VHH binders against Ras-specific guanine nucleotide-releasing factor 1 (RASGRF1). Designs and how they scored, part 4

Target 1, 187 residues: Ras-specific guanine nucleotide-releasing factor 1 (RASGRF1), of Homo sapiens (Human) (q13972r240to426)
Amino acid sequence: KRNQVVFSMLEAEAEYVQQLHILVNNFLRPLRMAASSKKPPITHDDVSSIFLNSETIMFLHQIFYQGLKARISSWPTLVLADLFDILLPMLNIYQEFVRNHQYSLQILAHCKQNRDFDKLLKHYEAKPDCEERTLETFLTYPMFQIPRYILTLHELLAHTPHEHVERNSLDYAKSKLEELSRIMHDE

## First folded at step 11 (VHH; framework vhh_7ocj_1)

Design s41 (from g02 with W103Y)
Fold by ESMFold2-Fast, scan of step 11:
Structure s41 (fold): chain B 187 residues (1-187), chain A 123 residues (1-123)
Amino acid sequence: as target 1 above (187 residues)
Amino acid sequence: QVQLVESGGGLVQAGGSLRLSCAASGFTFSSYAMGWYRQAPGKQRELVAAITRGGSTRYGDFVKGRFTISRGNAKNTVYLQMNSLSVEDTAVYYCAAEPSGKYFYDSELYDYWGQGTQVTVSS
């Protein structure tokens, strides 16, 4: 049913925001600090190459998630179109992340050859909120987010009547996400 | 015959606490998701708290940290513990049941609603 799909989208967004928080707070910010230390185990250039614009992606999705929660909690009105109107233009930030992901993983693999860095990374990966997941796993989550939105909107549209006020806006959003995905994942 | 009967509402001073109960009968309570909604005069009905059949909870932003939802499957009852009440919490509180047991966000998905219980918070 339509509203079950919307609730599933909210739960998926909450999980994704949590994954981005772990990536930024447990890895990016501590490693950025380590790059400024007296004997840095990683350079600032390496940090930038590994994490790209993931912090900006996190901020975008925190705001989007709060907006989704507010809409869904305000029953009986359940209108999401204006949130997607705001989100879609901002999703171009994913282009930097997606296009540079393989290089990011290559730089991470190189950094892991440094014993001091590898020890520090394993320390961060051992934190309980990581749930036995590695930095590489967290860096992979943004790669699938736009495809996930496409699948979610496809499911939502399947349960949205042709006469529904939001149908054209949701169809447009799906079309734009598909276009964006082709541009980012093909090259 | 299906019934949802709310109780525990009343008049309370700001900063006080109330515990709402919703006694359910006529359906397999343990399989349903349960939730609380509230509606003040002239305002939209809004989600206060929800609990799935598996025990996962969801809260409206303005009550998070102050209210706690829980369920007692053996007694077919869902509870709402309301702490640090403010005048803004004054509303009629409604109990609702969702048959899939997973979600709580649309009236069309909920077979059953209670009649409501009035909560009034004075300054």
Scores: ipSAE 0.000, ipTM 0.091, lowest interface PAE 16.8, mean pLDDT 81

Design s42 (from g02 with W103F)
Fold by ESMFold2-Fast, scan of step 11:
Structure s42 (fold): chain B 187 residues (1-187), chain A 123 residues (1-123)
Amino acid sequence: as target 1 above (187 residues)
Amino acid sequence: QVQLVESGGGLVQAGGSLRLSCAASGFTFSSYAMGWYRQAPGKQRELVAAITRGGSTRYGDFVKGRFTISRGNAKNTVYLQMNSLSVEDTAVYYCAAEPSGKFFYDSELYDYWGQGTQVTVSS
């Protein structure tokens, strides 16, 4: 059922937004503050290298999630293609993040050699909302998000009639996400 | 046409009990997490209890062991059993629905809210 796919997408998006909130609020912002301390366990350059544009990614998905909620709340018939049209031009942010990911993990591994940093990181990772997940795990979630959208749109199209007004727009969005995914992961 | 309709509020004496119900329609109830919030005059809205799609529960510190949240997916209804009520429990109680099926602490992620039901506890 088409509506079931949409509700599954909404719940997955809500979970992803929560993962991004944990990344930003439990790790990025506290570590950025620590970099400004009298004896910093991490530099501002290290923070930038590890997290890059993850805060911007969080804001983008907060907007996308609110758009999904509004469509579900406002209308019994779900029309979503225009929301993906808004998302697509902003996904260049992912190209930078995905390409930087291996470097991000390398810098994080180097920072963990500092005892003060490692102790602080473990303290943040021990918070209940992390559910025994590490910073490395949260940094990895955005790596899978574009592929997940492709799978979701594929399933949504399978439940969208050929005569449906959104069919061409959804197919276009899927095509553009597939192109972006190839560019990001092939270089 | 999403609706959350609360019922069961009213006036009760301290030490008494009330059972609140929230009847949901217009969305796939079984996929959502459900929660109860309350707001007393001059205070901020606060979490009372929440239940995930899987049945896991969370409670506000202020209701410690006195309140129980439950859900009936067949009836699209969430319940709040309130025992050992005190004057400090006097508030408007709101039902809320959250689409991830897991309860988020951030209320901006809550999809739907009811209009609220008044609970007044007299000494």
Scores: ipSAE 0.000, ipTM 0.109, lowest interface PAE 13.4, mean pLDDT 81

Design s43 (from g02 with F104L)
Fold by ESMFold2-Fast, scan of step 11:
Structure s43 (fold): chain B 187 residues (1-187), chain A 123 residues (1-123)
Amino acid sequence: as target 1 above (187 residues)
Amino acid sequence: QVQLVESGGGLVQAGGSLRLSCAASGFTFSSYAMGWYRQAPGKQRELVAAITRGGSTRYGDFVKGRFTISRGNAKNTVYLQMNSLSVEDTAVYYCAAEPSGKWLYDSELYDYWGQGTQVTVSS
């Protein structure tokens, strides 16, 4: 049962890293290039406003996923709590992203009024790995990731005995993520 | 415990075909994503083809339209049908398993690997 929660977490993290790769490689990097073109359909300021620190978030989660995978493969002693301790100081990046999200969507909506930009965006959104999802959808995934970790840790703790060596560390990680979530969603 | 055993490799002339099989044991095959990767001497390991638990596939750019990945959950086996082979396809081919069942990309995210099977394409 505890192992099922861990494998579900690995599955969810793999999916999230995949979503971040699509956001960065199919949208951010091509649009950044387009902003430098002869007839730019979008400005560099608009790119920065829409995507903010998305590349950094992607890098952070690539590291987290690799760490999660490494711990799982070290069976039978599965120790995960230290991964969250490593991530916590860097998750301040989420605070900026979450607070910027409404502004990001407003700038994106304004850019879509430009016909050249709208055509280019639709071309990128048509790529097979997008699976009929839009840029707005990919920009929304990071908004809910910290709450998802809190739910996952809650479930993991429910299947972790009180005497387990990781119990206190997992509880601490959950408390820190809850604190961060409150700060991020505080206007 | 976990085993992945590749078979079907060998020597083939350019333009020929081969079918690779990977027999899996020691885990719930139907819930895993399965991938084929290859490594030629002096080169990085690269994605050939991958298939999710749900049957979605991804192919490396140089094999699209020539190779087909499929899985037989009843037999705990993943297959790679290789058509129109070229000398650039010469490599050791590795079978790999990914526990989330959904990952199609980075080779570093696959936990279980077979020993590999040699494919040599001559001109």
Scores: ipSAE 0.000, ipTM 0.137, lowest interface PAE 16.2, mean pLDDT 81

Design s46 (from g02 with Y105F)
Fold by ESMFold2-Fast, scan of step 11:
Structure s46 (fold): chain B 187 residues (1-187), chain A 123 residues (1-123)
Amino acid sequence: as target 1 above (187 residues)
Amino acid sequence: QVQLVESGGGLVQAGGSLRLSCAASGFTFSSYAMGWYRQAPGKQRELVAAITRGGSTRYGDFVKGRFTISRGNAKNTVYLQMNSLSVEDTAVYYCAAEPSGKWFFDSELYDYWGQGTQVTVSS
């Protein structure tokens, strides 16, 4: 059943990377361009407040996904604990994003009071790859990702024998993610 | 804020049927995966059924062939049709929402739950 958990994780990571691509390519980059236009409907400060470090999060997960895909392709030799070690030093990026989330939504709500901005946003949200999802929805996906990894590692560990070579590394990764999650909730 | 409200539970005789509903609000329902979990007294929560945003389903081994999960995106509701109920199905049934639309967890640590609805099956 360990392999089923890993395959499910690969599919979920592919979907998450696609969600991050939509956030960056359909919203962040076009709105950043609009902020540079003559008589912009949104300021560069507003763009930075709404999206913060979401481009960096996308980059991080593109790397993680490619690493996970490579490990799956080498099945049945599934060694993946070191992929989480790659993520751990960069997880402060999530701490900043999560702390900023309520402020992000407040700034977005204020921007939506501008008719020109609201029309532009609705135009971007109407694109087929959004599947009737809003910018608020895409900004919310990263809020759940660290808890999701904790649950995945918990399930993976339940199917990993006590003496398995990766056991300690997976336990360590789970503990570090739990520590990060606690820190995000304490602030 | 994600809000999930379960309904449809109750007391039923062995061999009977119940249909549970979970009404969702505060998120784009059609993009989420939805699941039903249950917890009997003294036991851990276990996966009953799950449905992805694409409509793929997964069932716990003890309910396959008896239970059917479905979703109505227009009504922001997920359903669990329970047939051929036995006393072992007695539990509180919880609705859960998963943002990626793809994930399945056999874990009681999932944070986005409804309040639950009690199902009691008598012999």
Scores: ipSAE 0.000, ipTM 0.227, lowest interface PAE 12.3, mean pLDDT 80

Design s47 (from g02 with Y105H)
Fold by ESMFold2-Fast, scan of step 11:
Structure s47 (fold): chain B 187 residues (1-187), chain A 123 residues (1-123)
Amino acid sequence: as target 1 above (187 residues)
Amino acid sequence: QVQLVESGGGLVQAGGSLRLSCAASGFTFSSYAMGWYRQAPGKQRELVAAITRGGSTRYGDFVKGRFTISRGNAKNTVYLQMNSLSVEDTAVYYCAAEPSGKWFHDSELYDYWGQGTQVTVSS
């Protein structure tokens, strides 16, 4: 059962990296280019307000995913402490993203009142790899990623014997993520 | 409001087949992972099958090779095709939705469940 949880975690991370790639490549980068056009349908300030640091989040998760893949190939001798060092910068950048999220959605709603912008956005959203998802949906994925890591670690621990060599490291990682999640969401 | 409505359960003879459906509303179905759990009398709820938003599947050991999970994003519906049914498959089958779309966690961590549909297999 423990191995099933680990393989599911790898699959989930691959899906998340793909969602971040769609956010950045289908929306952020094209809209950034549009802001530089002769009659821009959106300003550079609006792009920054909507997407904030999402491109950095994508890059960090690419690194984390590669690190996880490397560790999984050595399973069950996974060294979680090394992965935690990779996660620390991600947790800091998530705080900014989460706090900006409501403002991001307000700016996006305002931009959609511009006919040229709304037409362009719908064109990007119609791309097959979006699978009928909107920009708002992609902007929501990072909002819950840290809580989902906590749930994953919780289930992994439920299937890990108390005497297992990695149990204390998993407990520590979960506690640290819970502490940082609380700080990010201002609980 | 998130709603999950199961259908397709009923009475069937051993060796027969049934197809369960779960119609979803109130959320963007295509972005969610979907799963089927079952609970037999006197037993704990157990995973039958799960499908991620990307189409990857996971099955419980006792149903591998007999059951197939699939999804129809255009219809906001997840399906469970059950073949070679035995009396031991008799249970209430529940549909569940997981918002990350990637992985299906333990049942105790979710509030988004359907009301269930009864499957009874006669000898």
Scores: ipSAE 0.000, ipTM 0.156, lowest interface PAE 14.2, mean pLDDT 79

Design s48 (from g02 with Y105R)
Fold by ESMFold2-Fast, scan of step 11:
Structure s48 (fold): chain B 187 residues (1-187), chain A 123 residues (1-123)
Amino acid sequence: as target 1 above (187 residues)
Amino acid sequence: QVQLVESGGGLVQAGGSLRLSCAASGFTFSSYAMGWYRQAPGKQRELVAAITRGGSTRYGDFVKGRFTISRGNAKNTVYLQMNSLSVEDTAVYYCAAEPSGKWFRDSELYDYWGQGTQVTVSS
């Protein structure tokens, strides 16, 4: 049931965009401001090392989510392969984020040894929209997003007939995501 | 490394009960949604029961009223209490974890799985 896979993808994308908004608005932007204060508990270099390009990732997925939402709203003419054509060229941004992730967590752990920083971080983590999740949890969500798209496209293809006009485009998108995933993990 | 280790499977007679456990490590268990899936030979993996981080539960139609899922955050463990077992419940039971803590999806979309535990129900 191809449409059920697409609806599940929309729900998952909405949640992911919300997670990225929390990462950027509750953590990145407030900590960046704190680094500019008179007695900064964290440096601008530390902020850059922890968050890297997460703001750009957020903007990319806002665009993708709106496109996916619009396509589902046009049911029963459900065509979405072109959305992946838009997304694919922009996903190389994940290579930097994924490769930086271990270093990001090391810098965060070091920063948490500073009492002023640790107190400030806990204030941000206590916000209701975090739902008892930590900054480390939000930084980890992007690590699994490309693999999730590969699994989603695999399931979507399983429910797409061989003669379907989108089959070749979806297979191409899956192939490109698999290539990107391999590059991110093999060096 | 994320690890999920299932236990509690075995051979049981029809009408009997089993309690499965899944011990989790390598992630913040309390923030994750946890689920149980099963797969019989030659069949696709299907949802048995799921529990969100908030405690909301979902069950597959074939087990509703007979099985109960629960979680022990202090022990990083999710449980499946299986009552009134039938031969049709014979399968390998798998534990799965979902990072958002809020929803469950088809088995092929999960990021973390255990190795499974065999449940065999004899007539």
Scores: ipSAE 0.000, ipTM 0.158, lowest interface PAE 15.5, mean pLDDT 81

Design s49 (from g02 with D106N)
Fold by ESMFold2-Fast, scan of step 11:
Structure s49 (fold): chain B 187 residues (1-187), chain A 123 residues (1-123)
Amino acid sequence: as target 1 above (187 residues)
Amino acid sequence: QVQLVESGGGLVQAGGSLRLSCAASGFTFSSYAMGWYRQAPGKQRELVAAITRGGSTRYGDFVKGRFTISRGNAKNTVYLQMNSLSVEDTAVYYCAAEPSGKWFYNSELYDYWGQGTQVTVSS
């Protein structure tokens, strides 16, 4: 049961990393290049406002995902609590992204009033790996990720005996993520 | 403003059929995974059926072969066709939406939930 929760978490993390890759590779990097063109459809300031620190978020989750894969590959010894220590120092990065999210969408809406930008954006959104998802949808995925980790830790704790070596570490990680979640939902 | 509105619930006799609908608004329906959950008195909420953005389906063990989930992206609606109903199917049925559109988990947090529709099956 515990192992089933862990394998489900690995699948979820793989999907999230893929979503972050699409955000960065299909949208951020091409738009950043477009901002440097001779007739830029978007400014460098607009790119920074829309995407903020999403590239850093992607990098951190690549590291977390690789760590999770390595731990699962060491089965039957599944000790995961210290992997969440990678995420705890990143509370400020998520807090900044979440606080900036409404402004990001406001700037994106303004940029879409430019015909050249709107045409280019629709071209990127039409790529097969987007699966009919918009840039706005990809920018929204990080907003849900901390709540998902809280649920995952709750389920792990439900399937972790009180005497288990990871019990206190998992509970600590959940507590810290719950603090971030409160900040994200209230402001 | 996000809204999920269930309809089609009611009282039905054992062996009968019922079709639930969930109309969605306020989000990009076609990119979300959609699910039906149920909760009977004194029991935990459990997965009945789910459908990914790509159309792949999964069902709870107790409803396989009897229930069918489907979606109409043009109408922003997800459906649950319930056949061969039994008293054990009596519950409040909830519509839920999951933004990744792909992964399912035993106790997955769906971002949006409807208010629920009562299904009562009499013997």
Scores: ipSAE 0.000, ipTM 0.210, lowest interface PAE 13.0, mean pLDDT 80

Design s51 (from g02 with D106N S107P)
Fold by ESMFold2-Fast, scan of step 11:
Structure s51 (fold): chain B 187 residues (1-187), chain A 123 residues (1-123)
Amino acid sequence: as target 1 above (187 residues)
Amino acid sequence: QVQLVESGGGLVQAGGSLRLSCAASGFTFSSYAMGWYRQAPGKQRELVAAITRGGSTRYGDFVKGRFTISRGNAKNTVYLQMNSLSVEDTAVYYCAAEPSGKWFYNPELYDYWGQGTQVTVSS
């Protein structure tokens, strides 16, 4: 059902925003601070290489989630297509993140060879909200997000009549996300 | 490269048992939720069983009580023990991985899938 797809998407967005919060607050911000310390276990260049634009991704998805939540509260008149327009400006941000991902993991692996860094990282990964997940896992979540939106929009469209007010806007959003996905995964 | 490789399928008579395995590589297995889905000819892919990173399980209505999902994080493997098999269980069984480790979505929302293993139950 269309409504089940929408409700599942809201739950998925809430968790994704939470994952991005953990990435930024438990890892990025503390490591950025550590890079500024008297004897840094990691350089600012390494921090930038590992995390790239993940903080910006977090802010954009907070806005998207709040908008989605507000629209669902207006049920049964679910008009969501305009919210996907918020995601379209993210195209270059996701392209950069995805293309940088392998390099990010290589830099992280190199940093883990430093004993002081590895111990600090393990301390952050031990926080309860990480739920036994590693920094590598949190860095991987954005890699799947655009494909997940495409599949969700495909399912929404399957349950949206051709006469529905959102039909053209949902088709447009899906097409743009498909273009992004092709560009990001072209090697 | 991410790989999910299913094994353990085959032909079995009704009332019999099979144990499927799915060996995972290329990602941090312990962080992922793992699922088994099946697809019979002409039907949509449906949930058989899933297990979160924390060990919580979910089963499809038609297999609850007969099938058991488990995971071995040390071996990067998820298992499906299938007991009291019936002809209606005949399908290709697929292993899937979900990166949040918590969610049991529509199968189209899982990020990694195996190639599938055929299970055929004869009368």
Scores: ipSAE 0.000, ipTM 0.160, lowest interface PAE 15.0, mean pLDDT 80

Design s53 (from g02 with S107A)
Fold by ESMFold2-Fast, scan of step 11:
Structure s53 (fold): chain B 187 residues (1-187), chain A 123 residues (1-123)
Amino acid sequence: as target 1 above (187 residues)
Amino acid sequence: QVQLVESGGGLVQAGGSLRLSCAASGFTFSSYAMGWYRQAPGKQRELVAAITRGGSTRYGDFVKGRFTISRGNAKNTVYLQMNSLSVEDTAVYYCAAEPSGKWFYDAELYDYWGQGTQVTVSS
């Protein structure tokens, strides 16, 4: 059943990477281009305030997802604790993103008062891959990703024997993610 | 009751510097965010610089690196240091106050405005 948890994690990671791709490719990159236009509906400062380091988060999770896929292909034995050990030092970018989130939404709300921006945003939100989701929704997904990893590791540990070679490594990864989550949400 | 009085504007040559001051009265200055906006003839008001009650700063794209906003809560005054001025900086500069203490992009969200001070940059 342990392997079922890992397969579910792979599916969830694929979905998250797709959400990050939509955020970056449908919103961040086109709005960054619009900020450089002759009649900019949004400033480069506003783009930076809204999206912060989301492009870096996307890149990080593309790498993590490819790592998960590689380990799944090694079935029937799954060893993946080392993948979390590599990811943990890079997750400090989440602290910056989460702390910036309230300000990001305030700047987005004010940008939407500009009619040219609001029209452009609605055009991007109407794209089929958005599935009736808004930019605000995509900006919210990273807010819950660390808690989701904690829940997944908790479930994975519940199906991992105490004698298993990876148990201590998985416990360590979970503890570090819990520490990060406390810092991000308590400050 | 609320007053915002700008000073320090004038005529300056391209490449020169000016320091604008905005003296505030009639409200709890330290709780407000303060902003500088400008308006050139035939153009809309645009954000130059803003400073939150906590001291965080924001700048318009065309002035970043050249202008510095600061505040003196003890003196109820906000300042704008303008360096490396160009002819394109010629405008009326307005001081504005925002009661939540947070920076906002849109001028319409600032409750109190000064009467403005003219800055003219010659070639």
Scores: ipSAE 0.000, ipTM 0.076, lowest interface PAE 22.9, mean pLDDT 80

Design s54 (from g02 with S107E)
Fold by ESMFold2-Fast, scan of step 11:
Formats: sequence, C-alpha cells, structure tokens
Structure s54 (fold): chain B 187 residues (1-187), chain A 123 residues (1-123)
Amino acid sequence: as target 1 above (187 residues)
Amino acid sequence: QVQLVESGGGLVQAGGSLRLSCAASGFTFSSYAMGWYRQAPGKQRELVAAITRGGSTRYGDFVKGRFTISRGNAKNTVYLQMNSLSVEDTAVYYCAAEPSGKWFYDEELYDYWGQGTQVTVSS
C-alpha cells in the first residue's frame, strides 16, 4: 500500500536524521573543540578530513525530513514528488562525501594510533545514544542512503498508478538517484 | 471525537511509584503507536517511553530500568508504570498517539495529545 511505503519512508528518514545528529553532535563538534585545546589529540585538518561536509548533510536531511512531516500532516492527500525536486540539486554534497570516504577512514585509523585520541573516541562511542556503534559505523551510514532512496522509490512507484500525477516526477527522481549511485559505485 | 485522557498522576515521595493510564477514544487505537512525553518547568518536552502497534518499546535514557510502558488494545488504554521515582521526574506527563504505528523521538509526528497529568516527587 502506497501510504504504508510513505510512512515507512518517514520513519527511516527520522532514524537517519538521528544517526546524522549523533555523528555531528557526539563526534564532529566535540572533536572540533578538542582540536582547539592546548594539547590537541587531533588536528583541525584531521577533523575536516574525517567529517568533510557531514554537518551540511545533516542540515539537508533535517529540511527533507521536515518536508516529509508537513506532507504527511495533509494525509490522506500525500504529494511527495516536489520534495525530491528540492533534494536532487543538493545531492552533489553526497558525491563529495562518498568520494572522500576511504580517505576519511584512513585518517581516522591513523588518528586512532594516538593513545589520547583513541581514549577520547572510545569515551564518545560509549554514550548511550550510540547503542554500541562506532564512529566508523556512523560515517558509513551516508554511503548507503542513496541506494535506500532508490529502493523506496521503486516500492512507491510499484504502488502508484500509471495515471497518477506524481508518476513522472517520481520516475525522474529514481532515474537521477540511480545515475548518482552508479558514479558512487565506480569509485 | 478524538480524546486522550490521562490519569494516575499525583504527589509521591522519592523512591515511590505511580502508574499512569491514558484512555483513548475516537480513533482505531490498535493501529497507532502510543507515547508518553514529559515537560518540567523551564525545560523542553522530552520522550519518556513509546510503544508501537506491534508492541516494541523505546525508553528515554533517564528512565530505562525504572519505567515500563504497556498497552491494552481491548481497553484502548496505554500505561506507564513508574518505579524508583526521583525529584528529577517531576513534570507534566502527556499521552500521545502516532498514526503510522511506529515510534519516533520527534513529537511533531504525534497527531493526538492528551491534556497532561502532573507528577510531583518530593524529596
């Protein structure tokens, strides 16, 4: 059922936004502060290399999530295609993040060789909202987000009649996401 | 008409217990996720506990192990058992209903809200 797919998308988006908030608030912002300390366990350059534009990705998805909630408040009339029109131009942010990912993990591995950094990182990873997940795990979530949207749009289209006003817009969005996913997988 | 009516609040000594109930009417209770939120004076409203239509539960970190949420679909009621209460638990407790049947920490996803019940914990 179309409405169930939309509601599932909303809950998945809420979970993703929460994951991005943990990445930014529990790791990026505290480590950025630590880089400014008298005996920094990590440099500002290392912070930038590890996290890149993850804070911008968080803001983008906060906006997208608010848009989804607004459309759902108009239930049972659910019109979503225009939200993807907002998302698509900003997806270049993902291309930069995805291309940086291997370098990000290499820099993180190097930083973990510093005892003071490793202890601080483990302290942040021990916070209850991390639910036994590591920084590496949170950095990996954005790598799968575009493929997840493709799957969701595929399922949504399967429950959208050919005559539906959104059909062409949803199909276009899926096509653009598939193109971006191919570029990301080519590495 | 949609109604969510909370009951069971009151004054209790630290270390005591209370059981809150929320009676729902005017919608298909069994299809909704139910949540308990609280708001203390001068603070933002926060999630205490939630239960999905399937019976899965989520708790705020500050109440894990002390509070238990449950639901009775036959009675259209959601419950919050509060044990080992502390002064920090003093707040107005709100019952809320989420239409997809899933839980979220975002209060804006809940489309029905009760008027709240006061819980006061004395030192």
Scores: ipSAE 0.000, ipTM 0.103, lowest interface PAE 15.1, mean pLDDT 81

Design s55 (from g02 with S107R)
Fold by ESMFold2-Fast, scan of step 11:
Structure s55 (fold): chain B 187 residues (1-187), chain A 123 residues (1-123)
Amino acid sequence: as target 1 above (187 residues)
Amino acid sequence: QVQLVESGGGLVQAGGSLRLSCAASGFTFSSYAMGWYRQAPGKQRELVAAITRGGSTRYGDFVKGRFTISRGNAKNTVYLQMNSLSVEDTAVYYCAAEPSGKWFYDRELYDYWGQGTQVTVSS
């Protein structure tokens, strides 16, 4: 069921976009505002170090998700490989996030030593849409996204005949994702 | 044993109306998205109307404003009200069920299809 793999990819992308939305709207933007307050519990430098370019990553995946949703709704007349051709050049933004992730978590741990910050963070983490997940958990999701795409394309290719019109484009996309993963996740 | 049984098709004059029903059994109807597709002779099957588990609807451009999809969860039935019918609406109409309950994709993703009901619109 090639189309079942595509549907699973859409649902996984929807979940990832929701995770990024929570990260940005429930944590990043409120903490950025708190850093501008009269007695800030966190500095603007700390906010930048913790969240990195996660807001840009969110916008990228919102666009990708809408494109994927539109293509699937019109399937089988649209090709999915074109969406990956658009996505691939933009995935360079992950290099900043992946390279600085460990430092991000160290800065977060240091900020949690401030009682006012820790109380505020726990308040945000208690929101129902977090579903008992922490800020650290949301910051970890982007670390696995490129490997997850590689797995998804591998599964899609396993269900795509060699004579299929988009076979070569999907193979190319998988190869490029594997190259990016090697560069970002290997020292 | 999952079943989708369409009814309400038939012959109607241009400008007339028909109401199609699809009775579902063997699955948790309220959790599924439901849709109507049609296939005219020599053409591919196309989406006519869809309704999510939450009640959100989507229509094909060729039927927007003329057709209305609705669902009765208590009766495990989805309906398609077809108004202002034209000869171009002549097709076999199929009911489909989608397990995520969110929206409709290519037909190979659906677990369940009905046998179809013929709608013929004469001039």
Scores: ipSAE 0.000, ipTM 0.112, lowest interface PAE 15.7, mean pLDDT 80

